# Designs tried in a protein design chat: VH-VL binders against q9umr5. Part 114

Target 1, 268 residues: q9umr5
Amino acid sequence: SYKPVIVVHGLFDSSYSFRHLLEYINETHPGTVVTVLDLFDGRESLRPLWEQVQGFREAVVPIMAKAPQGVHLICYSQGGLVCRALLSVMDDHNVDSFISLSSPQMGQYGDTDYLKWLFPTSMRSNLYRICYSPWGQEFSICNYWHDPHHDDLYLNASSFLALINGERDHPNATVWRKNFLRVGHLVLIGGPDDGVITPWQSSFFGFYDANETVLEMEEQLVYLRDSFGLKTLLARGAIVRCPMAGISHTAWHSNRTLYETCIEPWLS

## First folded at step 3 (VH-VL)

Design x44 (framework fv_tarlatamab_arm2)
Fold by ESMFold2-Fast, scan of step 3:
Structure x44 (fold): chain C 268 residues (1-268), chain A 124 residues (1-124), chain B 109 residues (1-109)
Amino acid sequence: as target 1 above (268 residues)
Amino acid sequence: EVQLVESGGGLVQPGGSLKLSCAASGFTFSDYWMNWVRQAPGKGLEWVARIRSKAYGGTTYYADSVKDRFTISRDDSKNTAYLQMNNLKTEDTAVYYCTREFPYGSSLKAFDIWGQGTLVTVSS
Amino acid sequence: QTVVTQEPSLTVSPGGTVTLTCGSSTGAVTSGYYPNWVQQKPGQAPRGLIGDTSYKHSGTPARFSGSLLGGKAALTLSGVQPEDEAEYYCLLYYSGAYVFGGGTKLTVL
């Protein structure tokens, strides 16, 4: 039979958003046990990411324990960062495929409607003043705010992303790298028409330099230093890149062609 | 030098109140979650309460045995955690310890440093 | 009430190897329970030894190791020394709360 699938939602989201994804999985892999985690729904998705990681860890542990042959993770948007941290902090995870649906893996630097709802007077160029404060780091969205013009502030103030990416030193970095490397496949999905994740290449570990020119994964210091295992995974043939045009941010989990092309092949 | 020092223990009658303090030094107190753990004379350790840092919403948690009677709090400007104990019972007699917890999605640096403890005796 | 179970007492000879275990009434212990190990010598405050399953705290001697074994958290001492005679407590994390085991009294004889 098929390995169980665990789904982690994104910002201002809930388990209901994945009804089409569940239909697709049931059609192609009948009998798959799919658990869509209903933690940190709606406004609770704004809680600090490390708090969310603890909650999701408690929920995912018994599912993994019951599946000795392994599990798959499908993690959407902000949820992809939660899953990054889960794979690093768990000494005994048995994740085969980690499928990241349009997640800002190197961070976010762009104006979105819900950012304007939270910080209505801020432009992306000014949000660093709020996000890199102690108060700002209480909000999940600021935990992965990555201003390429204030990288020194990002490195010093980010309580989450800079640490899990190995961009700032942490005592647990060696253990986190060892744990993350246990993953079977890292499946990265995203595209230029997403409209929310900025730059969209963040979903593939690319990001802006100080001139807002996108540098791809292989040019990033975290890759070159192999800080959490990306270079090792790529050498092992474990990284899958699946970009697709024509898909908006809220449609990644409800597009059949995307599912068949990028997700279905990795659900053994 | 990382150190935690408890104070405020003493003798109280059943139904009375006491407030314990835990003074921290040698580390950035505001980055850590704080726990209170107690030990009755000749018995084992029992977890009492925890408080998260402000970055995690300052959320508080309590053991069922002390829920609604004890309140954990913190003052980051003074590097101090507190345990307000109300409606004390004889079964609350114990040495009370404070200890720190590092909050980065794991408990890798939890319960590493403990204070010396402060004795609370509830007796008529 | 969740119960965390430890062996009440264990005896080991100097230089020997001993493993203490920590089990949960709610099911098999996995890394998500954040197993921690604490040592307490008579008349002294507790001291942290192992955090989150296998992480050695600063000052923990190399002879101590933490692991998961048969659905339980495990603390193994290899090459036991007389000064290792103490009470050893495990604690597990449950949804915002910690629960201590009853403690294992290790006698080195």
Scores: ipSAE 0.006, ipTM 0.453, lowest interface PAE 13.6, mean pLDDT 88

Design x45 (framework fv_tarlatamab_arm2)
Fold by ESMFold2-Fast, scan of step 3:
Structure x45 (fold): chain C 268 residues (1-268), chain A 124 residues (1-124), chain B 109 residues (1-109)
Amino acid sequence: as target 1 above (268 residues)
Amino acid sequence: EVQLVESGGGLVQPGGSLKLSCAASGFTFSDYWMNWVRQAPGKGLEWVARIRSKAYGGTTYYADSVKDRFTISRDDSKNTAYLQMNNLKTEDTAVYYCTTGYLDFTSPRYFDYWGQGTLVTVSS
Amino acid sequence: QTVVTQEPSLTVSPGGTVTLTCGSSTGAVTSGYYPNWVQQKPGQAPRGLIGDTSYKHSGTPARFSGSLLGGKAALTLSGVQPEDEAEYYCLLYYSGAYVFGGGTKLTVL
């Protein structure tokens, strides 16, 4: 039989968004037990990411316990960062495929309606003043705000992303790296027409330099230093990159061609 | 049900050696990592050493205060953990507890079970 | 080297609610530090209460809960009973080693 699948949603999202994904899985892998976690839905998705990691961790423990053969994670948007931290903090996870659907793995630097709702008078060039304050770090979206023009502030103030990416020192970085490396496959999905994740290459561990030129994963210090295991995973053949054009941010979990191309092959 | 019984404590002169044992029962010992924690008279708890389970390579780690003097080991066939203490100092006087750690999908269990302790006194 | 800080003493009335905190000299405490809580009554061996942030050990009463609060690990007792008078220790994980806090003496009056 097929390994269970755990789904983690994104910002201002809920389990209802994954109805098409569940239909696709049932068609190609009938009998798969799929659990879409109903935690931090809607506005609760704005809570600090470390708080969300703790709550999702409590929810995944019994699911993993019932599947000693392993589980798969499908993590959408902001949920991909939650899953990154889960894989690092849990020294007992049994995740085979970690499928990241358009998640800002190196951070976000772009205007969105969500940012305007939370900070109505701000624009991307001045959000660093709010996000890199202690107050701003109490909001999930600021936990992965990565202003390429203020890298020193990002490095020093980010309470979440800089730590899980190994860009800032943490006493448990070695253990987090060892835990993350237990993953069977890291499947990265994203594309140029997403319209929300900026730069879209953040879903593939690419990001802006100080001139807003995108540098790919292999040019990032976190990769070159192998801070949490990306270089080791790539050498092992465990990283899968699946970019697709023509898909908007809210459509990654409801496009059949994407599912068949990028997700289905990794749901053993 | 679960029991940890420490033994081997006693009075020893500075520079001497003692070997503590921790006999375990009521659980699958080989799945657990084991820790030694000590408490000086009237003072707080201090972690001393740990040894991981076979699944985690049986690796050992030590507090700076005891490194190069103490050695933690285990014998899974006897359900027993050990702490070999060499070159003992008066500052090592404490009750020594053995305690468990377990990586478990249902509930992470760090320091869940504790023995009753064995007193080590280092003096003339 | 690394210092783990707890309140030295706290007092609470029977039936009341009290929160003990556990901070680190290295920065904000997150679940990545694997915070644990143990209880020790005078003359007795320690008893595990919370393993890793919020996970209760077998036999830990429902009135105890673990969490993260304001960059610190927290142990909350709701509806405190007289038998909860004890010393409470937290410990945090640092790259292979564990470090205990100094302990909080909880007085129930």
Scores: ipSAE 0.000, ipTM 0.450, lowest interface PAE 14.9, mean pLDDT 87

Design x46 (framework fv_tarlatamab_arm2)
Fold by ESMFold2-Fast, scan of step 3:
Structure x46 (fold): chain C 268 residues (1-268), chain A 124 residues (1-124), chain B 109 residues (1-109)
Amino acid sequence: as target 1 above (268 residues)
Amino acid sequence: EVQLVESGGGLVQPGGSLKLSCAASGFTFSDYWMNWVRQAPGKGLEWVARIRSKAYGGTTYYADSVKDRFTISRDDSKNTAYLQMNNLKTEDTAVYYCVRSTFYELGSPYMDVWGQGTLVTVSS
Amino acid sequence: QTVVTQEPSLTVSPGGTVTLTCGSSTGAVTSGYYPNWVQQKPGQAPRGLIGDTSYKHSGTPARFSGSLLGGKAALTLSGVQPEDEAEYYCLLYYSGAYVFGGGTKLTVL
């Protein structure tokens, strides 16, 4: 019998986006119980990420309790950050595979249609003025805005990403690290043709330095200091990297080759 | 210079068929959701059909009044949207507008660019 | 069947302020309905003015603003100009389908 799968959607997204993913899972792992969480859909996905984490936590608790052998998480885009926090704040999670579909794990620094809709006259170079304000931190997208030219402001103002990445100290950091390390596998998926996640290597814990040169995960201070367990997971053989070219941001959950290559092997 | 130009309208008898075309220029057509909206003579606007961009699965939705009779489609290589109208009724008489919508939201961000319209008259 | 209701007609003097409203038979209109406002002048194709409650489309004059008022979507014109005389339609979203209001004829006298 296969472990249940819990799916967490992204920004301005809903359960409907995963209909192809559910078809693929049913074909390769028939009988799998898949729950796509219908929380914070559409505009509600703009709510602060800590609020979303609380709501999703309440939804996953009974699912995990009914599956003592474990569950898998598939978390898309912004949803991958929600799942990062879930794994840290839950001292009793039983997640085997955490599959992150093109999620900005080190943050976002790019002009996207979502940002143009919310802040029509702002460019990425100016968005730090809005996002690193108390008002801006009430929006999920600003919770993971990471301007590499204003890293001091990011570290001081980010109410979410800087904390879960251990870039700024928090009283719960040791417990969060212990909880996160219980995950069986961290499966990272992303690619150069995504077109939304900027830099695309953010999906693999890479990010821009102050000159906008991408530094990969192993060069990041959060990795080198093992702030939340990445170095320990990699040494354990628990991190899987699955980059794929030719896939746009809204197609990660509907590409059969991607599913067979990067997702299917981790759905025991 | 963002432009939508409709064509294919005309006079047709009840029970007949027509295919409308909407030629887009001045923007990356494949990135946008496309809609058809109609207006009967002297009446208000009525939404008819929507097709999402390929990135959003190319899914289609229809007003109940046209469901099973009309089919919306697109050809991104030709920057063109289509409305295939079958089993036309006299109440389908209207000016048909091609309308661009953004893709910021799930299925209905907003309709910003409208074509000039093409008249469809269903009469015997 | 969902009905979207607008004032059939309103009159305002040049330079004045007027607010048009848009209500739904399903209950209070919230931002989750993605209210849109469209302007149509006689003999012309419609033009988008406001999307997503209050977002101004490119080219929409500063005197137009969108909001939510008393459980309805609202379009406010401040400092009305003669060229603002037109039919105004609101548009709401319901589970994949759009529904237009009946339109408000704004007369500028």
Scores: ipSAE 0.000, ipTM 0.388, lowest interface PAE 16.1, mean pLDDT 87

Design x47 (framework fv_tarlatamab_arm2)
Fold by ESMFold2-Fast, scan of step 3:
Structure x47 (fold): chain C 268 residues (1-268), chain A 124 residues (1-124), chain B 109 residues (1-109)
Amino acid sequence: as target 1 above (268 residues)
Amino acid sequence: EVQLVESGGGLVQPGGSLKLSCAASGFTFSDYWMNWVRQAPGKGLEWVARIRSKAYGGTTYYADSVKDRFTISRDDSKNTAYLQMNNLKTEDTAVYYCTRVGPLYFSDTYFDYWGQGTLVTVSS
Amino acid sequence: QTVVTQEPSLTVSPGGTVTLTCGSSTGAVTSGYYPNWVQQKPGQAPRGLIGDTSYKHSGTPARFSGSLLGGKAALTLSGVQPEDEAEYYCLLYYSGAYVFGGGTKLTVL
């Protein structure tokens, strides 16, 4: 029997976007119980990320309780950040594979259609003024806005990402690290043709320095300090990196080759 | 160092109104959800209302017994939470406590510190 | 509305071990309900003991521990002291609201 799969969607998304993913799973792992969570759909995905984490936590606990052998998480885009927080705040999760589909794990610093819709006259260089205000932090997209030219503001104002990544000191960091380290596999997926996640290497814990030069995960201070367990997971052989070119942001959950290469091997 | 101080309690007639204040110090008030919890004389604790931090949307929630009569609010610039109580009933007579709840990622800060309470008596 | 149930009263001898439980009318209590434990001594304001299931607040004595047991939240006191005589309330988080149990009066004799 296959472990249940829980799917968490992204910004302005809903469960209906995952029809192809469900077809693929049914074809390769027939009988798998797949739950696509219908929480914070559409515009509700703009709610603060900690509010979303609480709602998803309530939804995943009974699913995990019914599966003593473990569960898998497939978390898309912004949903990957929700899943990062779930794994840290839950002292009893039994997640085997956490599959992160093109999620801005180190944050976002790029002009996207979502940001243009919300802030049409703002360029990425000016969004820090909005996002790092208390008002801006009421929007999920600002919770992971990471301006590499104003890193001091990001560290002090980010109510979510800076804390979950251990970039700002926190009393519960040790407990969050312990909880996160229970994950069986951290499967990171992303690619250069995504077109939304900027830099795309954010999906692999890489990010811009002050000169907009990308530093990879192993060069990040959070990795070097092992702030939430990345170095420990890598040493354990638990981190899988699966980059793929030619896939746009809205196609990660509907590309068969991507599924067969990066997702299927981690569903037991 | 962490301190919560309630004020504004007193004697009021049924149908009257009262506004309670909770002054916070010793911590970053804006990071915390604020709660009002009451205790009728000789009875147990009853949760009344909650207001989330800005990071959680600043949304409010109320117990059914006070819904549409009470309004919780906060002023982060003053480190103060409020409870506006309208159309008071005799069953609202209680000591009202202000307490904090850390963000859901701070498991050891839920209802950790409480104020000393302020007595509200609704009687004719 | 969720009803949260606790034992009305329990008695334990000094130095003994006692476990208080907290159940929900909606079914098994899980960590998703953020079970909390609060202590109140006569004439005093309440004091937090356990913030989420098993996470102790600063100042909570080592003899107190929180857990999930048999579909309920549990608060265990090992090596009970006379000063532990108090009312103990559990509370659960339910879809935006918090719901307190009726309280357990712990008598240390």
Scores: ipSAE 0.006, ipTM 0.540, lowest interface PAE 10.2, mean pLDDT 89

Design x48 (framework fv_tarlatamab_arm2)
Fold by ESMFold2-Fast, scan of step 3:
Structure x48 (fold): chain C 268 residues (1-268), chain A 124 residues (1-124), chain B 109 residues (1-109)
Amino acid sequence: as target 1 above (268 residues)
Amino acid sequence: EVQLVESGGGLVQPGGSLKLSCAASGFTFSDYWMNWVRQAPGKGLEWVARIRSKAYGGTTYYADSVKDRFTISRDDSKNTAYLQMNNLKTEDTAVYYCTRHDYFGLPSEYFQHWGQGTLVTVSS
Amino acid sequence: QTVVTQEPSLTVSPGGTVTLTCGSSTGAVTSGYYPNWVQQKPGQAPRGLIGDTSYKHSGTPARFSGSLLGGKAALTLSGVQPEDEAEYYCLLYYSGAYVFGGGTKLTVL
């Protein structure tokens, strides 16, 4: 029957957050093997994203090897960026559906409770001073901090997001694009009431310009240049967009209607 | 004044193990990230490993050449950083230096202070 | 994989000016790579001179300066002294890892 499902959690999170998601999957797809990875839990989620990618890669290899028919990924919040990188660096992944659950795919630029906890005196306008330093790039949240008013610093200092998005050149860009394009479906989920991911359209590869006006995915240079394959995937019919209003950041994995509408159809 | 003193080097056979120590003084050790850098005889510098301060999770990073064989650690109560080296190879022969990592924002200060080094020779 | 390239050797007369450069195989070196410069004299431990591109460490003589030049990090010595004869290494930051250049042997003659 059903392909195995691998779940990757987000910032300050753990496998426990997905108990409702597992219940929903069991109800609609009984017998599905669901593995919620308990790596980089809690404060360890602050470790640099490239370190997390290496650890999660080690964990997913045996799961993928045991499932020649393929696997599905459900990746929540920051975890969606980990999964983005996994799909690019693994030259042998067999992922069918990559379900990105409210993940800041183009980055984050907003004052949220998470940022205020970590940097209590900082405003979003000043966080670039911390994040675009070598010290700041040792924190996962800074790896996807994308200040639209300091794009030169973002492009030069981002050790993770600018590279996986092809916004800064990298020797492995061609291989990363080839690997990413093997995904069966890219399912993008997010919504205006998330309250954490800013802009919320980052979950759909939209982002702020220098005036803080959101430009859609199709208006982004990374899409127009097809830097990592978004234009090719869209032309292939492989991108699914599933926005839903009324869902807060911590509720994406525990809302039944969201599950039935956006996730369930992609779990073959 | 800031001082770093390495110790624990010596002669060891291939496949053997050694544990290096770096004793720090003159600053609040617990606030700083620490690095190990090595230099093979007549060759250049090569970064080996880094450990963050406890306030930032004490996370560790390694050069690919030493990954899975070396372990960096620290004991803040003793103001000491360590490098546990296992399954040593002849290409690990080098002087091993301890150096401090500053974690402040712009302008950031890195690799200002170094120890005098300890020689590790891996030979049969 | 990533290679950091420096001039193998340079010669300068006492009192002269010399610039050492540091390039990356990944492309132009910018401030986001936070270039560091380290000096090592024969038989001695290294010491840091420049952190974060142009930030001069407190013990570094005024004649040393750091900058970015033509897509490379640069270390300039003006009014070179005999004691400046040494090996100079640059260090670049990549995704949590650090990569040293091969070093430049500066001869003061």
Scores: ipSAE 0.000, ipTM 0.379, lowest interface PAE 18.0, mean pLDDT 87

Design x5 (framework fv_nofazinlimab)
Fold by ESMFold2-Fast, scan of step 3:
Structure x5 (fold): chain C 268 residues (1-268), chain A 122 residues (1-122), chain B 112 residues (1-112)
Amino acid sequence: as target 1 above (268 residues)
Amino acid sequence: QVQLVQSGAEVKKPGSSVKVSCKASGGTFSRYTISWVRQAPGQGLEYLGYIIPLFGKANYNEKFKGRVTITADKSTSTAYMELSSLRSEDTAVYYCARDYTGEWSPLGMDVWGQGTMVTVSS
Amino acid sequence: DVVMTQSPLSLPVTLGQPASISCRSSQSLVYSDGNTYLYWFQQRPGQSPRRLIYKVSDRDSGVPDRFSGSGSGTDFTLKISRVEAEDVGVYYCMQGTLWPLTFGQGTKLEIK
């Protein structure tokens, strides 16, 4: 009787990362059908995000069609951006709870081992030269690279995040907003000890200004303009914020206290 | 220092196909893009397409779509360009080149193979 | 496609004298990241092309400082301040800003 749950993984990740999450769900909501999508695993997670959106869309359509009461999405890290786009491009999604686990919803601006693997000689201050090039936009991580010191370049060159956030105009923006607004609950999870997502408040639609001072969601132009529906969702009471300290990036899907506090209540 | 070494000269009949190889050494194969360019005898350079070996993504110049296929084998650090339905006008030296370094700068075709002569004659 | 037009197509030069090659694009080559992806290549007889200049004016490692690139938007120039015997060959400009990548028709530099 519980709605099915669809899980979308993150960068350099796979379905194996969610074994503890599946154990928790089985303990608290026995009988829940959980599908962990094993598309774009490992190095394939570096493929352009629009390509990933298309592949995940094809996988979720039959699951949603067979669940007339609705489904829940649990989307981790980069996967949260895939799920944001899915909810916008699908005219017929029936998602109740969209649970975003430490996803860089306003973008990423931080030095991490993941970036050093692909760009070993680059620092965050110079990565805009790579990411906002034709070559860079072929990699998922560059699709959500958001350099606050080169915001004009981000707005012009971002092929994914700037469009999905309504930061740059698009012919489909009105339809994408209408589709996204059908979501029942937007559950945002993240925290200061993540160590990868920078700034960590990106998981809550906060981000750096040009002085690297974090402005929260309600101060963002995308919220104030209601570009894809955040202001409308907040007014509806549909946005849930669940920050938790003490959790590193790879532990969001394997911490029992986090699960019980932030995830379990939204898996009706 | 990255070096690109191409396969030897080929003589093909009209209507057949040719597959030219380009083996990379001296760098991380997955970190760059391999482009293919041709040059007919006494003529200029013409771009065919590229592949990003990291995840096998290829793109082609519209002029050659349907006839050209570019692939990569990461286990041997080798890129391939296959051209089908060969005509006499396809007689050219075919070059592979590294197009993106995966680093801040420079971009573009900075390292080239030695070239492979493909002659199409009956 | 972006058309790249070089001038002159044939450039006879006396050893030690300067040489200049022009390249004009049918569209602006400024990319969305603010960079201009214009390149200059040298092809010596019987050899593969060698890149001399990237992003309009930056010299590749090992390229002598007698080679210089300049220009903006749609109009670009390659200059050789003092031509040497080893400079004989065909020079090509290339744009990387718009798909597909396109080359100029080439300028043949010959010693008189």
Scores: ipSAE 0.012, ipTM 0.516, lowest interface PAE 8.4, mean pLDDT 88

Design x6 (framework fv_nofazinlimab)
Fold by ESMFold2-Fast, scan of step 3:
Structure x6 (fold): chain C 268 residues (1-268), chain A 122 residues (1-122), chain B 112 residues (1-112)
Amino acid sequence: as target 1 above (268 residues)
Amino acid sequence: QVQLVQSGAEVKKPGSSVKVSCKASGGTFSRYTISWVRQAPGQGLEYLGYIIPLFGKANYNEKFKGRVTITADKSTSTAYMELSSLRSEDTAVYYCARVESYYDTGPYFDYWGQGTMVTVSS
Amino acid sequence: DVVMTQSPLSLPVTLGQPASISCRSSQSLVYSDGNTYLYWFQQRPGQSPRRLIYKVSDRDSGVPDRFSGSGSGTDFTLKISRVEAEDVGVYYCMQGTLWPLTFGQGTKLEIK
């Protein structure tokens, strides 16, 4: 038998987006219990990420409790950040594979239609004025806005990403790291043709420096300091990196080749 | 300027394996992708696969899956292509070539190694 | 796999005259990002291939402007406006749009 799979959706998204993914899983791993969490759908996906983490936590606890041999997480886009936090705040999670589908793990710095909907007159260079305010931090998008030209403001104002990435000190950092390190595999998926996640390398813990040159995960302070366990996971052989070109942001969960190459091998 | 330097010629028996190296200099090794392409004597070019050194992630042309393994050692800026279960039709010059991005994003093959002749004979 | 077909396979040319090589793909090479990943490589006798053209028509630095690429969809052309002695070699087209990468069979350019 196969371990249960829990799916967490992204921004302005719902369970319907995963119909192809469920079809693929059923074909390759028949009998797998797949639960697509139907929380914070559509506009509710704009709620603060810590609020979403609490709601998803309450939903996953009974699923994990019924599967003592473990579960797998498949977390798409913004949902990957929710899952990052879940793994850190849950003292007793039993996640084997955490599969992150094109999630902005080091943050977002790019103009997208989503940002234009919320902030029609703002450009990426000016969004830090809004996002790094107390009001802005009440929107999920701003919780992972990471302006490389105002890193000092990001570190001080981010109520979510800077904390969960250990980019600044927090009283719970040690326990969050211990909890996260219980994960069996961290499977990172993303690619240059995503078109939404900017830089796309954020899905692999790469990010812009002050000159907008992308620095890789191994050059990030969070990795070098092992702030939440990336260096330890990599040394353990627990990080899987699966980049793929040719896939747009809304297609990660509906591309058969992507599924077969990057997801299927990690569903036991 | 980027330079790719490959290991020397090899003569192998059928059924054995060969491991060819490709050492990169110039630029940041972990920021580009290394591909492998072969050319049988007097024939055209055939793609084998690639490695993204940053991620340690390799992918292979289906024709060679199960026989080819591509690896990289970031500490020495060297990529390797190992081909097992060698047959006479594997006799070819094997080239490494880079993709400028640390992911296989194109544009492909701006710099090539000098080639390594692998001869499979009984 | 995408089949890349070149013509002619043998191209004898008089020095100073123009030369043209065609490349056809079995499928459209337009990628999801709107770009067409069609490449041209030159291989001089005894040497490694050298990239001349990428994305159909972009010329690499150091490549003489007498080389030009054109085309769209499935039909592509490499042109040399006036052939010089150092142009002798085999020319290959390659597609990078669909996995796995595939090459044309090559066109051998010779001086008459």
Scores: ipSAE 0.000, ipTM 0.401, lowest interface PAE 16.9, mean pLDDT 88

